# Ledger of designs, part 453: VH-VL binders against q0aze0

Target 1, 268 residues: q0aze0
Amino acid sequence: MKIILVNNRFKENTEKKAQEIAGQLSALNVEVIIDNGLDEPYAGTVDFIMVLGGDGTMLRAARRYGQRAIPVLGVNMGTVGFLSNIEINELAEYLPLILREEYSLEARMMLEVAVFQQQSLLTRVFCLNELLLRSNSPRMLSFALEISGQKLEPYRGDGLIVSTTTGSTAYSLSAGGPIADPQLDAFIVTPVASHIINKRPLVVSPEREISLHLLEEREAIIGIDGQIKMDFGAENRVLIKRAPHPLLMVNLKAKPFFTSIDRSLQRQ
Below, E stands for the ipSAE of ESMFold2; O stands for the ipSAE of OpenDDE; V2 stands for 0.75 times the mean of E and O plus 0.25 times the DockQ between their complexes.

## First folded at step 19 (VH-VL)

Design OO14 (framework fv_inotuzumab)
Fold by ESMFold2-Fast, scan of step 19:
Structure OO14 (fold): chain C 268 residues (1-268), chain A 121 residues (1-121), chain B 112 residues (1-112)
Amino acid sequence: as target 1 above (268 residues)
Amino acid sequence: EVQLVQSGAEVKKPGASVKVSCKASGYTFTDYYIHWVRQAPGQGLEWIGGINPSGGYTTYRRKFQGRVTMTADTSTSTVYMELSSLRSEDTAVYYCTRDYEGTYFYSPDYWGQGTLVTVSS
Amino acid sequence: DVQVTQSPSSLSASVGDRVTITCRSSQSLADDYGDTFLSWYLHKPGKAPQLLIYGISNRFSGVPDRFSGSGSGTDFTLTISSLQPEDFATYYCLQGTDQPYTFGQGTKVEIK
C-alpha cells in the first residue's frame, strides 16, 4: 500500500508530526510519500491520501489531488472542522480499517473554475467550497451573470458567491446563503451585500455552466476556497462548471452533519 | 537541481524601459509561479508581482500597475519582467522567485541571483 | 496594507551566542482556517536571499537545526541557538497571507 501524507506546512511543527506518522506507517510496511506543499504534487499512483490538518489543509489537498479519484481521509490536528473525519489521537485505532480498506466513501462535488482574458485561458483551477467575486474597494460592482446561456438582469452589489453544497457552511453562509445537505449536488449562487439590490440566493443544477464578467471598470478579485485570490477586471470572464471528478472522502466514524452544524451555529 | 538564472545588469536613462529575464530549470516550469522582488540600495525587499506560467495570469502591486508587464515563454522556460517609464528610484537589484502557492499566498523557496538595474542620466 | 515590523533593526553578537529576532504584524496573519504564511530569510550582500523557515516554524531543506521559528497571531520569533560565523547576515520576515505581500525592514546581525 502506498499513502500520501499531506501536511499543513503553514502551522507550527507539522513536519515533525508528519515524519512521526510516516515512521509508524513504514513499520507496518506501508510506503509513504510526504507532501508538504513545497514541491509539485506526487505524480505516481497511490492507494490512499491522508490529510493532516484542519479544513484549510483539506481544501489544499482537494486542489492538488481531488481530481484523481483516490480516497482522501481528513485527520484533525487541533482545530475542529467540517472536513476532517477522525482526530489525530484516534489514528492508531482506525489504522487497521484503513489498511483493510474497511471504510465507506462520500462523494463531494467540486467546482472547475476557468478564468479568461478575451478568448484566451489564463488559468484553470478546482475547488471544494466556492468561488467568490467581490469588490476590492468601497464601490459596488456592476456585473453580468449567465446560467447555461440564460442572461440574468445585471447585478449591482459587492459581489457574488458560487458554492458547492460542501461550501454552503463557508463563505456562502456568511453572505446569507442556505445550509445545504452535502449529499446533494447543486450550485448555490449567493449575492454579497445585496442590501440595496434585492436578489435572492439561487440553487441550481450542477450540470449548468455559470459565467461572470464585469460590466464596468472596477477593482475586483476572484477568491477560491479562501486560498486563491486573483485580480478580476472588465477584460476578464470566469466560467464555472462541475469538476470531472468528485472528491472521495473517507468515512471511518459517523459524523452527523445536521447535529454538528446545529451546535456550531449555536456556539457562534 | 532547481535553478533560476537571470539576465545581466542593465543601465538605463530615465523614461526608458528595461526587460529582465529569468530562466528556470530543474523542475516542471508550468507547475510553479514566478514572482519578482526588488531591493533598492540601502532599502529592504519589496514585492512587485507574479505570473502563472501555465496560463499567463498576472498580479501586480498597485504602485507598479501600468508600468510593469510580466510574460512567460514555455518553450524556453523563461519569465520576463518589463518595467517602463523608469525613474531614478527604480534603481535596484531585481530577483525572480519560485512559489507553488502562486498568486494567493507567498512563501518563495528558490531565488534567482539578482539583476542590477541602474537608472541614471 | 499589512505592515510587518522587525526588532531589533540591528544587533551585535559573538560566535556561540543565542540570538532572537522578532517580527510583529499590524494584523493577524491567520487565514480563515488558522493557517499562517510567515517565513524567514537570510540575506548576505552580493547573494540572493535564502529561505530558512516557512509556516512559522518549519525548517527548509538543508537549513541547520540551530535555526528555529515560533509564534502565532501577530508575534513571531526567529531564534539562532548558537551563532556561527556564516550567520552574520541580514534577516527578513515575510508575510505571504495578504497582497501586497510584505517583508519586514530587516535585522542586521553584526560581529561584536
Scores: ipSAE 0.066, ipTM 0.652, lowest interface PAE 7.1, mean pLDDT 87

Design OO15 (framework fv_inotuzumab; at its last look DockQ between E and O 0.72; V2 from the best seeds 0.00; counts 0 for: pae O 2.6 > 2)
Fold by OpenDDE, look of step 20:
Structure OO15 (fold): chain C 268 residues (1-268), chain A 121 residues (1-121), chain B 112 residues (1-112)
Amino acid sequence: as target 1 above (268 residues)
Amino acid sequence: EVQLVQSGAEVKKPGASVKVSCKASGYTFTNYYIHWVRQAPGQGLEWIGGINPSGGYTTYRRKFQGRVTMTADTSTSTVYMELSSLRSEDTAVYYCTRDYEGTYFYSPDYWGQGTLVTVSS
Amino acid sequence: DVQVTQSPSSLSASVGDRVTITCRSSQSLADDYGDTFLSWYLHKPGKAPQLLIYGITNRFSGVPDRFSGSGSGTDFTLTISSLQPEDFATYYCLQGTDQPYTFGQGTKVEIK
């Protein structure tokens, strides 16, 4: 068995723990690759990905490895979040199950975000939470939203979020989006400070495609999972689709999502 | 071994253009951003912009918008920075530097040796 | 733009001295998940800048233990516990959280 340990290079405690766990796994004849995000993603085949840290680390891991259809386990290390399944102090208990591959998987839809300049593809990113379009100035944006070829009325506001259901408890929630069942596949389109009072979020079928572009010459930013920022101008277009592969999240321990929402949100 | 090798020193007249190259080796070229940073005489370091060799996405500091163009040639693992309408204030040592694939300026870890560009009448 | 103010602009020190350089940003450099893209560089004339510290506290590969970084939010510090002859140079902090990415003004560490 080969396992990638993904940790956060900015958190020394996760690095140390990764080394410790790597030693333990090696002692069990498990090959281990440690990925702290500084180096290139491991290109070889692996059987399991263990993410040590919070939601941010999981998001990075998802972007790096999510397309490879590898089970991904979130191991929380004392942070508050929604993407970890077990705590670090529980790892020893569940390690035998991991090694025997006795766990269930939850397929979480990811976004495929493509940014274009005219007809040229500039970048394509797969992400677990959301795409954010936001003004890069105090001025409101005017932008066009198109869903499956249907052109909506122009949006005016600070921006727009296109989120997965997984991402519904992230920035979309802060912007007034609905909390969605992570077991549901859907786009959540949440306006950010819309000029239109009571502009409602949209829940959109994962089978549809979402397109965004600016209607005026103005500087904007594309944000992905709160960890990637790209300049976005009138010459650019963004196309959002369901990613061709979901993230396969390991479910070792049942988590009561709905009963834990209040507690989790209050602690964030 | 990661290496960034830049083109040689340039002397230009005001109004002219300069194109500096940065050849990368020792890593997967398309997995890392290349950023350009310059240092004018007696001044500090100044970020100019960056390019993602994968797809060619660029981001420029606003003050250079319209004058700077960054391009990447994946076949030669080379990034170019062209600065037009040169001014005396553009006299500086220009550095290319590698950073993790992403738009954040994470931690530029490897740098070219620098290219002196002198703009004088 | 995020302003980065570095201090002092210069200092004189002797070999063996403890040196402290500070960097202050006009706004928090932490992203939505608490990661802070604050780095420190050493720069000598005629040479390329060298990465010393990334993510506030992490030493880059090959960087001696005498270099350390600390701080959070908007206030950051580079510390050289015992200055060595090869450490006389100009140091820069860099914020990589928001564009445009900005360096501190630099701190020249000179021989006393």
Scores: ipSAE 0.175, ipTM 0.720, lowest interface PAE 2.6, mean pLDDT 91
Fold by ESMFold2, look of step 20:
Parts: structure tokens; sequence; C-alpha cells
Structure OO15 (fold): chain C 268 residues (1-268), chain A 121 residues (1-121), chain B 112 residues (1-112)
């Protein structure tokens, strides 16, 4: 068995722990590749991905590996969030189940985000939680939202969030969007500080294509999973679709979503 | 091994333009951003901007907006930085740098050898 | 813009000395997930800068154990436990969290 160990290089002492875990796995004849995030993702075939960290590390792992349709296990190393399944001190207990493939998988929809300058593709990014369009100045934005070619009445405000159901507990929630069951596939479109009162959050079929562009020149930013930030202006357009593959999250330990919401949100 | 090899020194007059090249090798060129940093004589390091070679996305420090253009040629794994309307204060050593996460965070790991650009009357 | 200030701006030291350089930012360098994008570079005249430390504490490949980094939030420290002849250089911290990315003004470590 070959495993990628995704490590967070921007938290203290994570390399030592990753090497320790790699040693434990190697003693069980598991081939381990450590990904510290400084370099490109491992390109070869692997059976399993283990993510050491909280939600931020999982988001990075999803962008790097989520389209490969490989099981991904979140291992929490401190702060409990929505994307980890087991705690680091439980890993030894669950290793036999991992090796026997005795676990279930929960598919989590991802977004495919394509950013254009005029007609030219600048970049394509996959993300697990959300795309944010926001103003990068004190002035509000005026922007257009299209859903599968259907033009909605223009938006005016600080911006807009297009999230997955997994992302419903992230920035979308802070902006007034609903908590959604992550087992659903949907887009959640949440205005940010809308100047137009009747712009309510929308829940949209995952079959739709969502397009955003500015209606007047302003300094704006596209944010992706609260991590990637790109300049966005009147010459730009972003297209959002369901990604070809969901993130396949490993479920070793029952994590009741609804009964644990308050504890999880309390820590974010 | 990762290498960034820059073009040679340039001498320019005020008002001219300069185009510095940075040829990358030893890694997948389109998977990494290239950023440019300069150091004027007796000064510290100053970030100029960066480019994603995969699609040509660029971001520039505001003070250089309108004077700097970055381009990439994927067939030769080369990034170019062109600085126009040169002034004497643009005299500096210009470095290209490599960073995987150029739109998330900036922590360059490999640097070019530097290109001295001298602007004098 | 995030301001990053190093202290001292210069110092004189001998081979074998312990050297401490501080870097202070005008705002926290941690993102919403607690990740901190603070790195340290060594720079000699006529040479490219060299990455020493990334993510506050992580030594880059080939960097000797005498270099260590520490800190959190807005306050960061590079320590050289026992200076060697090759360590006389200018040192920079870099905040990589917010554009424009900014370097500290530099700390020149000179032979006494």
Amino acid sequence: as target 1 above (268 residues)
Amino acid sequence: EVQLVQSGAEVKKPGASVKVSCKASGYTFTNYYIHWVRQAPGQGLEWIGGINPSGGYTTYRRKFQGRVTMTADTSTSTVYMELSSLRSEDTAVYYCTRDYEGTYFYSPDYWGQGTLVTVSS
Amino acid sequence: DVQVTQSPSSLSASVGDRVTITCRSSQSLADDYGDTFLSWYLHKPGKAPQLLIYGITNRFSGVPDRFSGSGSGTDFTLTISSLQPEDFATYYCLQGTDQPYTFGQGTKVEIK
C-alpha cells in the first residue's frame, strides 16, 4: 500500500510528527510519501491520502489531490473542525482498519473555478468550500450573476459567495447562508452585504454553470477556500461548475454532523 | 536540480525599457509562479510582482502598475519582466524567484542569480 | 501594506557568538487557519538570497542546525547559535501573507 501524508509546513513541529507517523507506517510495510506543500503534488499512483491537520490543511489537500478520486482521511492535530475524522492520538487504533480498507467513503462535491481575462483562460482551480468575489476597496461592487445563461438582476454590495454544502459552515454561514447537510450536492449562492435587500441566498442544482463578472471597473478579489486570492477586474469573468470528481472523505469514526455542529462552529 | 538562469546585465538611459529573462529548469515550469524582486544599491529587497506561467495571470505591486509587464513562454520555460519608462532609481539588481503558492502565500525557495540594470544619463 | 521591521539594523560579532535578530510586523501574519507565512533569507553581495527558514521555524534543505526560528503573531526571531565565517551577511525576514509582500529592511551581521 502506498500513502501520501499531507503535512502542514506552516505550523510548528509538523515535520517531526509527519516523519514519526511515516516511520510507523513503514514498519507495517506501507510506502509513504510526505507532502509538505512546498512543491508540486506527487504525480504517481497512490491508494490513500492522510491529511495531518485541521480544516485549512484539508482544504489545501483537496485542491492538490481531490480530483484523483483517492480516499482522503482527515487526522486532527489540535483544533476540531468539520473536515477531520479521527484525532492524531487515535491513529494507531485505526491503522488496522485503514490497511484492511474497512471504512466507508463520503463523497463531498468540489467546485471547478475557471478565471478568464476576456476570452482567455488564466487559471483553473478546484476547491472544497467556496469561491468569494469581494471588493478590494471601500467602494461596493456592481456585478452580474448568470446561472446556466440565465441573467439575474444585477447585484450591488461587498460581494458574493458560491459555496458547496461542505462550505456552508464556512464563510457562507458568516454571510448569512444556511447550514447545509454535506451529503447534499448543491451550490449555495450567498450575497455579502448586499445593498439590494431582496437578494436572498440561493440553493442551486449542481448541474448549473455559474458565471460572475463586474458591471463597472472596480478593484475586486476572487478568494478560494479562504486561501487563494486573485485580482479581479472588469476584464475578468469567473465560471464555476461542479468539479469532475468529488473529494472522497474516509469515514472511520462516526462524526454525527447535526449533534456536533455547536462544538465545531464554536472552534471556528 | 531546480535552476533559474537570468539574462545578463543591461545599461539603459532614462525613459527606455528593459526586458530581463529568467529561464527555468529542473521542474514543471507551468506548476510554479515566478515572482520578481529587486535590490537598489544600498537598499533592501523589494517585491515587484509575479506571473503564473500556466495561463499568464499577473499581479503587480501598485508602484509598478503601468510600467511593468511580465510574460511567459512555455515552449522555452522562460519568464520575461519588462520595465518601461526607466528612471535612475530603477537601477538595481533584479531577481526572479520561484514559488508554488504565489496567490495563496509567498515563500520563494529558489532564486535566479540576479541581473544588474543600470539607468544613467 | 504590512510593515515589517527588523532589529537591529546592523551588529558586529565574532565567530562563535550567538546572534539574535528580530522581525516585527504591523499586523498578525497568521491567516484564518493559523498558518503563518514568515520566512528568513541570507544575502551576500553579488549572490542571490538564500532561503534559511520558512513557516517561522522550518529549516530549508541544507541549512545547518545552528539556524533556528521562533515567534508567533507579530514577533519573530532568527537565532544563529554559533556564528561561522560564512554567516557574515545581511539577513532579511519576509512576510508572505498579504500583497504587496514585504521584506524587512535587513540586518547586517559584520565581523568584529
Scores: ipSAE 0.693, ipTM 0.855, lowest interface PAE 1.6, mean pLDDT 89
Fold by ESMFold2-Fast, scan of step 19:
Structure OO15 (fold): chain C 268 residues (1-268), chain A 121 residues (1-121), chain B 112 residues (1-112)
Amino acid sequence: as target 1 above (268 residues)
Amino acid sequence: EVQLVQSGAEVKKPGASVKVSCKASGYTFTNYYIHWVRQAPGQGLEWIGGINPSGGYTTYRRKFQGRVTMTADTSTSTVYMELSSLRSEDTAVYYCTRDYEGTYFYSPDYWGQGTLVTVSS
Amino acid sequence: DVQVTQSPSSLSASVGDRVTITCRSSQSLADDYGDTFLSWYLHKPGKAPQLLIYGITNRFSGVPDRFSGSGSGTDFTLTISSLQPEDFATYYCLQGTDQPYTFGQGTKVEIK
């Protein structure tokens, strides 16, 4: 068995635990490839991906490996989040189930984000939570939204979020979007501080293509999963569609989504 | 194995342009951003900007906007940085650097050997 | 813009000495998930800078154990436990969290 161990090495004092776990896996005749975060993703074939960290590390792992249709397990080493399944102190207990492939998989849709300058593709990235278009200055944006070629009336405000159902509890929620059952596949389109009273969040089929561009030159940014930031000007266009493969998340332990989010919301 | 090889030293007049090259080898060229950093005599390191060779996405430090242009030639695995309207304060050693994540974070692992650009009349 | 300031700007030391260099940022370098993109580089005249430490505490491949990083929030430290002849150089910290990416002004470690 060959496992990629993704460690959050951009948080202090984590490398020792990752090295310990890699040694434990190797002792069980598991070949371990360590993702150090500085290099391109491991290109070879693997059987399983183990992510050591919090939600941020899972988002990075999903971007790097989510399109390979390989089981991905989130092992929490930091603050409590929504994307990890077990705690680090539970790993030894669940390891035999991992090695015997005795677990269920939950498919989570991902976004494919393509950024163009005029007609040229500048970059293509995948993400698990959302794309955020936002102003990078106090001045509001004026922008166009198209859904499967249908041009909506112009938006005016601070920005727009295009989210997966997994991302419904992330930035989309803060902007007034709905909480979505992560078992559903849908795009959630949530305006950020719209100055037009009747601009409402939209829930649309994941088979649709969503396109955004600015109607006026402004200082704007596209943000992806709260991690990637890209300058976005009137010469740019972004196209968002369902990624070819969902992230295959490993379930070893029941995690009640609705009661968890309900408790989280009571804390503000 | 990973190597970034830059073009040789240049001497330019004020108002001219300079184009510095950075040839990559030992890795998949289109999978890594290339960023440029300079160091003027007696001063520290200054980030200029970066390019994604895969599609040509660029990001520039604001003070260089309008004077700097970065391009990539995937057939030769080479990135170019062109700086126009040169001034004496542009005299510096210019480095290309490699970084996988590009716009998520910047922690370059490999650097070119440096190119001295001297701007004098 | 996020500024990073190193201290001291220069120091004199002998082989075998413990050397400590600090880097302070004007804002937290952690993103919303707690990832912190602070790295340390060694620079010698006529050579390219070399990565020593990334992610506050992680030694880059081939970097000797005498180099260690620590810190959190806005205060970060590079320590050389027992200075060697090849360590007389200028050291730079780099914040890679927010554009424009910024280096500290440098700390020159000179022979006493």
Scores: ipSAE 0.821, ipTM 0.905, lowest interface PAE 1.1, mean pLDDT 91
ESMFold2 (binder alone), look of step 20: mean pLDDT 90; pTM 0.917

Design OO2 (framework fv_inotuzumab)
Fold by ESMFold2-Fast, scan of step 19:
Structure OO2 (fold): chain C 268 residues (1-268), chain A 121 residues (1-121), chain B 112 residues (1-112)
Amino acid sequence: as target 1 above (268 residues)
Amino acid sequence: EVQLVQSGAEVKKPGASVKVSCKASGYTFTNYYIHWVRQAPGQGLEWIGGINPSGGWTTYRRKFQGRVTMTADTSTSTVYMELSSLRSEDTAVYYCTRDYEGTYFYSPDYWGQGTLVTVSS
Amino acid sequence: DVQVTQSPSSLSASVGDRVTITCRSSQSLADDYGDTFLSWYLHKPGKAPQLLIYGISNRFSGVPDRFSGSGSGTDFTLTISSLQPEDFATYYCLQGTDQPYTFGQGTKVEIK
């Protein structure tokens, strides 16, 4: 068995724990590839991906490896979040089940985001939570939204979020979007501080294609999972569709999504 | 082994343009961003901008927008940085740098040897 | 813009000394998930800068274990536990969290 161990190396002193876990796995005749976040993703075949960290590390792992249809397990290192399944102090208990492939998988849809300049593809990225279009200045944006060839009336406001159901509890929630069952496949389209009072969040089929472009030259950015940031101008167009493969998340431990989110909302 | 090899020193007059090349080898050229950093004599390091060689997407520090252009030639694994309307303040050593996720964060691992650009009358 | 400032701007040391360089940012360098893109570089005249430490505390491949990094939020430290002759150089920190990406002004480590 070959496992990629994705470590959050952008927090102080995390490498030692990753090396300990790699040593434990190697002692069990598992080949371990450590992803340090600095180099390109491991290109070889792999059987399992273990993500050591919080939601941010899982989002990075999903962008790097999510399209390979390989089981991905989130192991929480003490960070509060929604994307881990077990805690680090539980790993030894669950490791035999991992090695025997005795777990269930939950498929989480991902977005494919393609950014164009006129007809030229500038970049293509995959993401687990959302794409955010936002103004990068005090100026309101004016932009066009098209859903499967249907042109909506222009949007005016601070921006727009196109989210997966997994992302419904991230930035989309903060912008007034609905909480969605992460096992449902759908796009959630949530306006950010719309100047037009009746622009509501939309829940649309994952078979839809969504396109966005600016109607006026403004300072704007496209954000991916709150991590990648790209300048976005009137010469740019973004196309969003369901990614070819879902992220296959490993379930070893029952985690009641709805009671967890309900508690989180009571704490706001 | 990973290498970034830059073109040789240039001497230019104010108002001219300069085009510096950076040839990459030892890795998959289109999988890494190339960013440019300069150092003027007696000064520190200053980030200029970067390019995704795969699609040609660029990002520039605002003070250089309109004067800098970055391009990539995938057939030769070479990135170019062209700086126009040169001023004496543009006298510096220019470095190309490699970074895998140059739009998420910037933490370059390999650097070119540097190209001295001198702008004088 | 996020500014990073180093202290001291220069220091004099002898081989075998413990050297500490600090880097302060004008804003927290942690993203929404607590990830911090703070790196350290060694630069000698006539040569390209070399990556020493990335992600606050992670030593780059081939970098001797006398180099270590620590810190969080806005305060970061590079430590050289036992200075060697090849370590007399200028050191730079880099914040890679927000554009424009910014380097500290540099700390020159000089022989006493």
Scores: ipSAE 0.751, ipTM 0.884, lowest interface PAE 1.6, mean pLDDT 90

Design OO3 (framework fv_inotuzumab)
Fold by ESMFold2-Fast, scan of step 19:
Structure OO3 (fold): chain C 268 residues (1-268), chain A 121 residues (1-121), chain B 112 residues (1-112)
Amino acid sequence: as target 1 above (268 residues)
Amino acid sequence: EVQLVQSGAEVKKPGASVKVSCKASGYTFTNYYIHWVRQAPGQGLEWIGGINPSGGYTTYRRKFQGRVTMTADTSTSTVYMELSSLRSEDTAVYYCTRDYESTYFYSPDYWGQGTLVTVSS
Amino acid sequence: DVQVTQSPSSLSASVGDRVTITCRSSQSLADDYGDTFLSWYLHKPGKAPQLLIYGISNRFSGVPDRFSGSGSGTDFTLTISSLQPEDFATYYCLQGTDQPYTFGQGTKVEIK
């Protein structure tokens, strides 16, 4: 068995723990590739991906490896979140199940985001939570939203979020979007501080294509999973659609979504 | 074996333009961003901007916006930085740098040898 | 813009000494997930800068164990546990979290 161990190396003192885990896996005849995020993703064939960290590390792993249809397990190392399944101190207990492939998989849809300058593709990225279009100055944006060729009335406000159901509890929630069952596949389109009275969040089919562009020159950015940031101007257009493959999340331990989100909201 | 090899020193007059090249080898050219950093004599390091060679996406420090242009030639694995309307303050050693994490954060791992650009009247 | 300040600006040391360099940012460098992108570079005259530490505390490939990084939020430290002859150089920290990306002004480590 060959496992990619994705380590969160953007926090202090994580290297030693990753090396310890790699040693434990190697003792069980598992070949380990450590991905520290500094280089391009490992290009070879692997059987399993183990992510050591919180939600931020899991989002990075999903962007790097989510389209390969390989099981991905989130292992929490301190900061609690929604994307980890087990705690690091439980890993030894669950290793035999991992090695025997005795686990279930939960498919989570991902977004494919393509950014254009006129007719030229500038970049294509995948993400698990959302794309955020926002103003990068005190001035509000004026922008166009098109859903599967249908042009909506112009938006005016601070921005817009296009989210997966997994992302419904992230930025979309903060902007007033609905909490969605992550078992459902859908886009959630949530306006950010719209000045137009009846602009409401939309829940649309994951087969829709969503297009955004600015109607006047403003200082704006697009953000992806809160990690990627790109300048966005009137010469740019973004196209959002369902990614070809869902992220295959490993479920070793029951994690009740609704009671978890309910507790989280009470703590806020 | 990753290498970034830059073009040689340039001497320019104020108001001219300079174009510095950075040729990459030892890795997949289109999988990494190339950023440019300069160091004026007796000064610290200053980030200028970067380019994604795959699609040509660029990002520039605001003070250089309108004066700097970055381009990539995938057939030769070469990135170019052109700086126009040169001033004496642009005299510096210019470095190209490689970074995979530029879409998330900036932490360059390999640097070119540097190109001295002298702007004198 | 996020400002980054190093201290000291220069220091004199002998081979075998423990050297500590501090980097302070005007704003927290942690993103929404607590991830921090702070790196350290060694620069010698006539040479390209070389990556020593990335992500606060992780040594780059081939960097000796005597180099270590620590810190969080706005305060970061580079430590050289036992200074060697090849370590006399200028050291720079870099915040890579917010554009424009900014380097500290540098710390020059000179022979005593």
Scores: ipSAE 0.676, ipTM 0.857, lowest interface PAE 2.1, mean pLDDT 90

Design OO4 (framework fv_inotuzumab)
Fold by ESMFold2-Fast, scan of step 19:
Structure OO4 (fold): chain C 268 residues (1-268), chain A 121 residues (1-121), chain B 112 residues (1-112)
Amino acid sequence: as target 1 above (268 residues)
Amino acid sequence: EVQLVQSGAEVKKPGASVKVSCKASGYTFTNYYIHWVRQAPGQGLEWIGGINPSGGYTTYRRKFQGRVTMTADTSTSTVYMELSSLRSEDTAVYYCTRDYEDTYFYSPDYWGQGTLVTVSS
Amino acid sequence: DVQVTQSPSSLSASVGDRVTITCRSSQSLADDYGDTFLSWYLHKPGKAPQLLIYGISNRFSGVPDRFSGSGSGTDFTLTISSLQPEDFATYYCLQGTDQPYTFGQGTKVEIK
């Protein structure tokens, strides 16, 4: 068995813990590739991906490896998140199940985001939570939204979020979007501080294509999962669609979504 | 293994332009941003801008806008930085740096050896 | 712009000394998930800068364990537990969170 250990390169002292766990796995005849995020993703075939960290680390792992249809397990190393399944102190207990491939998989849809300048593709990225279009100045944006070729009335405000159902509890929630069952596949389109127009969040089929462009030159950014930022101007267009493969999340212990969300909201 | 190899030193007159190259090897060229940083004599490090070799997306520090152009040639795994309308204040060692593209936050891991550009009459 | 200030600008030290260098940012360097894009570089005359520490406290491959980083929020520290002859150099912190990306002014560690 070959496992990729993804650790968070931007959290304190995470390299030491990753090396320790890699040593333990190697002692069990598991080949281990450590991915600390500084280099390109491991290009070889792999059987399993173990993510050491919180939700931010899982989002990076999903962008790097989510399209390969390989099981991905979130192992929490601190504060509990929504994307981890087990705690680090439970890893020894669950390792025999992992090695015998005795677990279930939960498919989570991902977004494919393509940014163009005129007719030219500038970049293509995948993400698990959302794309955020946001003003990078105190001035509100004026922008066009198209859904599968249907042109909506122009938007005016601070921005727009296009989210997966997994992302419904992230930025979309903060902007007033609904909480969605992650077992559903859908795009959630949530306006950010729409100025004078009463714009509501939209829930649309994941088979639709969503297109955004600015109607006036403004300083704006496109944010991906809160981790990637790109300048976005009137010469740019973004196309969002369902990614070819879902993220395959490993389920080793029951984690009831609605109970977890309810508890999280009560603890704020 | 990973190497960034820059072109040699240049001496230019004020008003001229200079084009510095940075040839990458030992990794997948299009998966990493290349950024440029300079250091003038007796001063600290200053970020100039960066390019995504995959699509050609560029970002520049505002003070260099209109004077700097970054380009990438994927067939030779080479990034170029051209700085025009040179002034004496542009005398510096120029470095190319590598940064993985999965975040547009900047934390470079490998640096080229540096290219001294001298602007004098 | 995010401003980065290093202290001290220079210091004199002897081999075996414990050296600490501080970096302060004008605002938080963390992203929405608490990841912090603060790195430290060693720079010697005639050589390229080299990565020492990334993400506040993670040591880059091949960097000796006498180097350590710590900090949170807007205050960050690079520590050299026992200074060696090859450590006499200028050290820079870098904030990589927001453009324009900015380096500290540098701290020159000189022989006493």
Scores: ipSAE 0.433, ipTM 0.770, lowest interface PAE 3.6, mean pLDDT 88

